# Ledger of designs, part 2: VHH binders against q88v07

Target 1, 377 residues: q88v07
Amino acid sequence: MAQSIVEAPIRVDTSRKIIHVDMDAFYASIEEREHPAYKTQPLVIAHDPRQTGGRGVVTTANYVARQFGVHSAMPAAKALELCPTAVFKTPNFPLYREVSAQIHRIFHEYTEMIEPIAFDEAYLDVTTNKKHIHSAVELAHRLQQEIWHQTHLTCSTGISYNKFIAKLASDYRKPAGVTIVLPQDAEPFLLREPIEKFRGVGKKTVPKMHDLGIKTGQDLYAQSELDLIKQFGKLGYILYRRVRGSDDRPVEYLRERKSIGKERTFGPFLQSTTEVNTHLKAIAKLVAASMQSHQRHGKTLVLKLRYGDFVTITKRRTFGEFIPNDAALFEQYAEEIFEEVVDDHFNSGIRLLGITLTGLAPLAFENLTLPLYPNDN
Key: E = the ipSAE of ESMFold2; O = the ipSAE of OpenDDE; V2 = 0.75 times the mean of E and O plus 0.25 times the DockQ between their complexes.

## First folded at step 1 (VHH)

Design d08 (framework vhh_8dlx_2)
Fold by ESMFold2-Fast, scan of step 1:
Structure d08 (fold): chain B 377 residues (1-377), chain A 124 residues (1-124)
Amino acid sequence: as target 1 above (377 residues)
Amino acid sequence: EVQLVESGGGVVQPGRSLRLSCAASGFTFSSYWMHWVRQAPGKGLEWIGNIYYSGNTFYNPSLKSLVTISRDDSTNTLYLQMNSLRAEDTAIYYCARQTEYVDSSGTYIEFDYWGKGTLVTVSS
């Protein structure tokens, strides 16, 4: 007799309120705001290839330019070939960063739990928020209004109890839309979505999905967990959960940009490995003390060095477990990395050395091994 | 250390398909646009296309019907699927990470890290 397979129930955490904010055509909208005439012209945001000798890539293009086949990351020379009448506007990244920073300051008025994805995209966890606004829809409308009043830019927002659904929702109505998917509406919403919309289902995976009869969330839902894992491995495990509205990933507001490090500049420049090792030992002691003071440990150690000729090397080593906050270990690893990367540039001397820890977590966090097939409640 | 390692190249017959992979490490893969670029013998660089974490892709219009770019952010891997390979597809294929570049004259988007490349030879 064939063995019956009983699939474990999936727990769905619906306690969170997650907003995905997506700025509408961000760079192009900023440039169109500064010069309204661009709205009716084929605008390509790139260095003009006629002035750069054919160098550079398209940062973005407005809708008018896209009608000529111009797309982001295309060589600027190709964009000119496709659209000879295109207006090339040099990207103003200082302005884009300033506008992005202004928008993030608005986000910080509502929550500290912000995960930036790009200059124009972020997740906000507003489950508990600084304004004590209980309605995530009201909070999203207030964000849109404040962004409009301060920047004259629009954004689309998606609201749900997890990152996956919130991002799908933010794409549902553009520009300037607000889409909320409540827990009771999640399955119907997901079942109607094309399979291409499910994160992790890239263009390569779509044909295999279609060959298996999986074209929509409903088709995905109908698949057994075992079959999905057999066909797609870890992606199958994830997709089985996503189509049931499960995504337990937190809004990663601490990210990798949180690091603890120390560096030293030298005059005169260091000329020998003995001098380098002496200073790495001193830096390691400072870093270990700083790590302990902040009650953090990390999985990645980064060595930074700059030669006298300004050539800069940064080399990291990531461990499977947190590195103990031990100056001798940091010194050992930094010296090993130095030996690995040192080359003839050392003849110009060393003008800077630094040791940094990243992949940080509180000391109370232990190394965890997650099972591929956890027991569900 | 940021590393990009291409694989999957080799000798392939005309009309066949080939999938290239790029294994990324040392950075938050999901935060970056990733690109495929190729260089045929004796020629300059030709942009193939790019992809963001969302799955949004942009292609060189000359190659759009022949290639598909995808990514698996759970394994930090970028893919290039090539169909109906022709002799003119013989090239070294590189994956590249998108960044912004700033110099004394201004700023623009550029590639800050490249793999070493994988050679694809289309021959009978």
Scores: ipSAE 0.000, ipTM 0.117, lowest interface PAE 21.7, mean pLDDT 81

Design d09 (framework vhh_8dlx_2; at its last look DockQ between E and O 0.01; V2 from the best seeds 0.00; counts 0 for: pae E 21.2 > 2, placed apart)
Fold by ESMFold2-Fast, scan of step 1:
Structure d09 (fold): chain B 377 residues (1-377), chain A 124 residues (1-124)
Amino acid sequence: as target 1 above (377 residues)
Amino acid sequence: EVQLVESGGGVVQPGRSLRLSCAASGFSFSDYAMHWVRQAPGKGLEWIGNIYYGGSTFYNPSLKSLVTISRDDSTNTLYLQMNSLRAEDTAIYYCAKSDYLEWSPDTYHAFDIWGKGTLVTVSS
């Protein structure tokens, strides 16, 4: 096809290695791990509609319940109609968040370029990675193995040169699949996808797409840019580029950061102040290194602590000046805060410790004097 | 060379149970997810389930109550236990190894290595 002189051609950057990680039936799998009897029962993670007067939606369902047609975002009352024998389990978001944090610590062993989408889903840019692994397939496989060994949960992964294709690829083989879409295969992959799979094409947009004869990526590709913009506005502009394999969105690991921190979960739980201090020292080193790598310093240090009974304490200490990025200082302040907040819940042990810095500013930034009145300096 | 050899197929009466085996060689069996797949006469391929390294099993929901997949990493053997066999279970059963899928227009490349298959006929 001839290039238009007045229009820039669409450039496709294939230099990146992006992995989309998607935990398999995340909340249901956690609940099955905690109560193995659920593995053979139709488990629906939702408030019981018999107790809510028919209100609420399914958060997720295990594969047994999905056999009855139960799916995420379905009304809980409909799930009960489809599966009268369903076991309803109220979501335990504190537990799911803890497991998600554990999985993200595994991600951080491989790259700092992580964009979380939800507790169960993240993009990783592994183009340059901490393990110096050249093969994204090998890295994805090692992520799956380490996640399994540490959490007893599985994930599916998709690999490509951008976020859009990587996410589509992660849905291709579940559970526990690894799917790579190479640059030369991107076009036939996208052309064969149903239009419903294109991010941004929601329930209300699908009928309009179908009415215009757009049922697949191939039909989408055949549309002119102008026609797509006339029919769908900004979405049309985006979809014209997506179906051509173009998605220049970076993995957003440098979101507008209000905090920089590190945390760890423990099993077995910590039982003594000596154990707590040992781990606070290790966490402080990681946080200090992270602060320095981001070229930031902060005025507030936050200790996050979760007891074995899930009682969570978050205590902060704010300083008049920026705290030097010194692991020994972070350790000292965290230990002092721990001594202030520790109570009888410690009898259940410590299952999580975290240190976070907030009140962030660039390292080169110093406190400026406030403006004085107009008649003095 | 990687090899997968299925065995245990044959003629079986409805309602009976049957166990299929897959002997693996030429790779580190314990490091790979293993799959069972079947193809009934005149039909497409149907994924039965897999067993992850570490022992976690995942099944096609349509078949979950009828089958159990297990592995013996000491003998490099994969098993498929089938219970309450029906005429619709008549198929060639394949053992497959799958590290990853390099997507291509030809979707049957979903599995790295396939065995030769073993025929199961359910009839009375």
Scores: ipSAE 0.078, ipTM 0.478, lowest interface PAE 5.4, mean pLDDT 83
Fold by ESMFold2, look of step 2:
Structure d09 (fold): chain B 377 residues (1-377), chain A 124 residues (1-124)
Amino acid sequence: as target 1 above (377 residues)
Amino acid sequence: EVQLVESGGGVVQPGRSLRLSCAASGFSFSDYAMHWVRQAPGKGLEWIGNIYYGGSTFYNPSLKSLVTISRDDSTNTLYLQMNSLRAEDTAIYYCAKSDYLEWSPDTYHAFDIWGKGTLVTVSS
């Protein structure tokens, strides 16, 4: 052997009890609750494409509509093509936010270790719980019952010792399912899964894996770690562990503000650099004020732009020192970045501009800075 | 904490004018673009227009000659003036705040706060 390889064995920590909660067709289910006649119709939550000239995207669809191939993030016009009889309902986001908040209040009766993923999806770490329920399965059933009692909505839960398996389990039986994968069940469960169920294996990766003879977790398991890393880099490192039932990621129940930003959308679209710079100046003022009000400064400035044809560019610049909370300086950097990244998609105009500060720290974190502009009182 | 409360709705005769108000609280009103949106019976949301900080306004082209949006940052109040009202203007009218400085129809789901609405009925 020519190389010195020192690596600890993969250790599978099975001490945690993790529940993944996924509300069943959330927005559509809320609308069905409000108007029960929708339960027997294909329902699509989106702006009606017949009234938008074919614009818009599906937020979600009920079970009836899904049988026609309608799915989230699909163009609403395509959903109409697939299901011409569908009822289109414009999203009532204030209602959905209120229902989500109600569900989260229920979660907090059981645990404080909650990682929200979306309005309709969360991880709970219930290794220790506030009701002293020893069985995670019993806890999941009580949770589903309480959600139903308070909201008349159903959810599907997956239970395991880590986030990866809990998420997969929650998808196994819908709607209103409870699926547990115990440590001894994890390997058989994972080995039979198609590779596209493994997070990170998307539409571009699946063909590559199929070409290598990797179609299932069993095929993935058979690969050496070195081969997976050679073929897929960091994803290969991760997948080797996932298929062996290892996922040490904590439930992220503490959130820190990682960025502060402001964006503008435009109608009519911006057609010149002069117009862009005018709006970058205005956005920079708002970002600087927000940074100061949060008593933070940052080392990275991010420009975001979206063209009229929806092509989005995000470009960042990281500095060695914290950037002063100075609107003129933010404007200057944003304009410099814009000039670097703008291309011929500008012919479709600029629909959105945004400035975001990242690499945040409290203002008490010092660096030596010099003024870039004279003070004008 | 953050609230938007619309008022000024009611029954009006065709051809009349009506002014709606939106009282804002719990956030720095002057820092945000504010929007008016309506929903007619059996229809989806229709964006009316917005007003940016500094007073610039943008309107739905179909409604531009019929509406005027203004703001009073000293009282945290957003206004919608509607003129020459027609039966098709019957709707629930909402004011809205987004995380974005400027909202558009392509980002309608970006609203994080909007009011309960005020009903305007145009009939005799």
Scores: ipSAE 0.000, ipTM 0.111, lowest interface PAE 21.2, mean pLDDT 82
Fold by OpenDDE, look of step 2:
Structure d09 (fold): chain B 377 residues (1-377), chain A 124 residues (1-124)
Amino acid sequence: as target 1 above (377 residues)
Amino acid sequence: EVQLVESGGGVVQPGRSLRLSCAASGFSFSDYAMHWVRQAPGKGLEWIGNIYYGGSTFYNPSLKSLVTISRDDSTNTLYLQMNSLRAEDTAIYYCAKSDYLEWSPDTYHAFDIWGKGTLVTVSS
């Protein structure tokens, strides 16, 4: 008598109010705001492939361009093929960052429990909030209104009892949409979703799932926990719970960014140390700017390089003291590390460089000795 | 007297679209969130969605039909556009008023005043 291992019911915590905020076509919308003429044109945020020899990737596109099939992560050349009349706009990340910061300031008016995902996305735990608004729906509405009022940008929101469902919900109705998934609606909502929308299911996992007949949440739900673990390991364990509406991950608002870094991929590959240094300098500048913007300093600098033959080297140097947020210093250290680790694989060229700072801590405002005392000069 | 009156219901074939209206009177319509709720035969009430005074819309993701809620504050009218109707969409559809939608993971409260409802029958 095979004791039917009565799979213990998964406990689902429904006590939290989570809002996922997703800015609608964020970069494109900003550009449209700055240049209203773009609103009636297919706008693609990418380097113009005509100027780059067919190189480039679409960061995002406005809704007009999306009607032609243009989407994020699409090759820019393909976007041009799909939409020959498309306007290509080079990304203005400084502007985007500024706008993002403005949006985040708005979030902070409502809650400190904010987990940024990207410039245009964040989780908010509003179970308790600064405004003492009991209704998550009302709060979301107010957020949307405030964002619009201050930035003239729209966002879509997903509201649910956990991060996983809230994120899925925010994608359900765009643009300027609000989707609420109540606990009782979670299962039907999840069952209809394609597995590609499940966090953790990447490009490598999708084919395997499909081969197993797992194409939707419904299919996933039908799988035993054991089978999923056997097939997908930890991911299987997670997915078994996710499809059943369980996500115990907190909104990580204090997540000290464990690391701040920038990476660049090259085509063609870098073939000389001079080229490497040039790009390390550029990357270092970006990292320094990022560190400054986040008001962080780090103790460890990590250099990542990937050769043309895909051999990857990651080397870290930890310092006794925090590294000053100086691009020149980051560059220097990165170059030093590069010299230490470079080997014969360099003959295949370098396809990727990255600089990352870890061991982050807040820049103690303490050292701003505000000259409290007017120099009685 | 505060009143909500639904209209536009009837018999419709599967795959068709239907637009319901709710006429509001007796209150400042523009100041309130408005809701659509339905009740299928033998089933409980199902929240469809709502529209806030600011125009933001919320929808029940469990619904199979494509729905769009809109409002015209100049005429005090709430609308429910339903597309690709199915047999399971057969229900009495109600509009309801609230000052706001109160949602909690445990419970939600949305409704102060209800219309009498309009019957939608989806049948081949």
Scores: ipSAE 0.019, ipTM 0.298, lowest interface PAE 5.8, mean pLDDT 87
ESMFold2 (binder alone), look of step 2: mean pLDDT 79; pTM 0.800

Design d10 (framework vhh_8dlx_2)
Fold by ESMFold2-Fast, scan of step 1:
Structure d10 (fold): chain B 377 residues (1-377), chain A 124 residues (1-124)
Amino acid sequence: as target 1 above (377 residues)
Amino acid sequence: EVQLVESGGGVVQPGRSLRLSCAASGFTFSEYGMHWVRQAPGKGLEWIGNIYHSGDTFYNPSLKSLVTISRDDSTNTLYLQMNSLRAEDTAIYYCARAYDSSGYSEIGDYFDYWGKGTLVTVSS
């Protein structure tokens, strides 16, 4: 019963100054910088589907190519159908890494509290910063100026008291925009936003939201916490807080994570393979969502289990290619590994199950097999 | 090094309320998410809910007790408020630590250290 659970009061911490920096069309802009003729051509950053037998996905496309309907994550073959005159440029990830590192050196001049999301995106906590600049707007303008001066690339920035609002604000004015959402402006800002803009509401979730009458932040705000959890699980829990301006996640400036995973403790302990598979399915869905949220894919899947007698097993399986972030596939591999490792300790039941991905890389990374040269210099 | 000590258990009549406490030491309490779990006699563990370092909470929707989790970072104390207690709420109640400094999906998000537990008996 929904009413049996007492909702805790939501506290909104407005003490922080968070900047979300988003590089404008990063990979395409780098390629246009290296070859200015591309600026007037439909440029698609992808392996040419005419050379790959129709394989591959679009990493990104410039403004000209986007006018033909080309977008990121689209099959490269579809991009060629939509824009037969497109110039296909193979991604140069070593160059993109170098440019990203240069931009991060600029960030470090202002703060050590930097959380990279991707090569082109980061959160900065500038509440207390190295330059003693009180105005986050002034600091954002100085970042934009230094990035332009050193790289000839533009970025858009969003400023607020938490990561959620700062990221949302950075999308408000592109390219080269600076958008600040002050605490007193947060509620009207969030209530007018379309639901598609709320982090975690992907293309598959939008139709369900619309079917429930949730088209804007105002519609989302009107929902009860329990109804959102019933309809959307953890996403419902998160969205209820986000639309109220609450997001206490810190800027994660500590070492980059080498693994992404979820584990669960059971009461009562799991007693059958059917129960194990049911929960591996649920955990796999959460892990797949987390992998997408972090914009990562991985080559190794790890199953962790703990029996009722506290015996713990950790078993990994490594693949030559990145595993697609598909819950059904994670579930399949986890179930296969479980069948390999299960023994008589199962008579004591299962008290914990976990699925983790390691060997992580950004979603934009393909399995790049470097050509072997006879003369390697 | 990490230590969690539950207290506040005892015998309580059906329909009454009870608040459990968990005293934490050996780590920076304010930087960690915390969990409550319970185990009824002859049954397995049942996850009750958690509270993130931010103060945000998430509860097991299948629970039938009226439950609130809260924390006091100034005293390194975690609380579980239970209302409208029933005989089925008779259990040993444990607090547990989860490493949740980021609020992101990490193995260990659920819990890594446990207390010894406190017994709650709901009987007339």
Scores: ipSAE 0.000, ipTM 0.147, lowest interface PAE 15.0, mean pLDDT 81

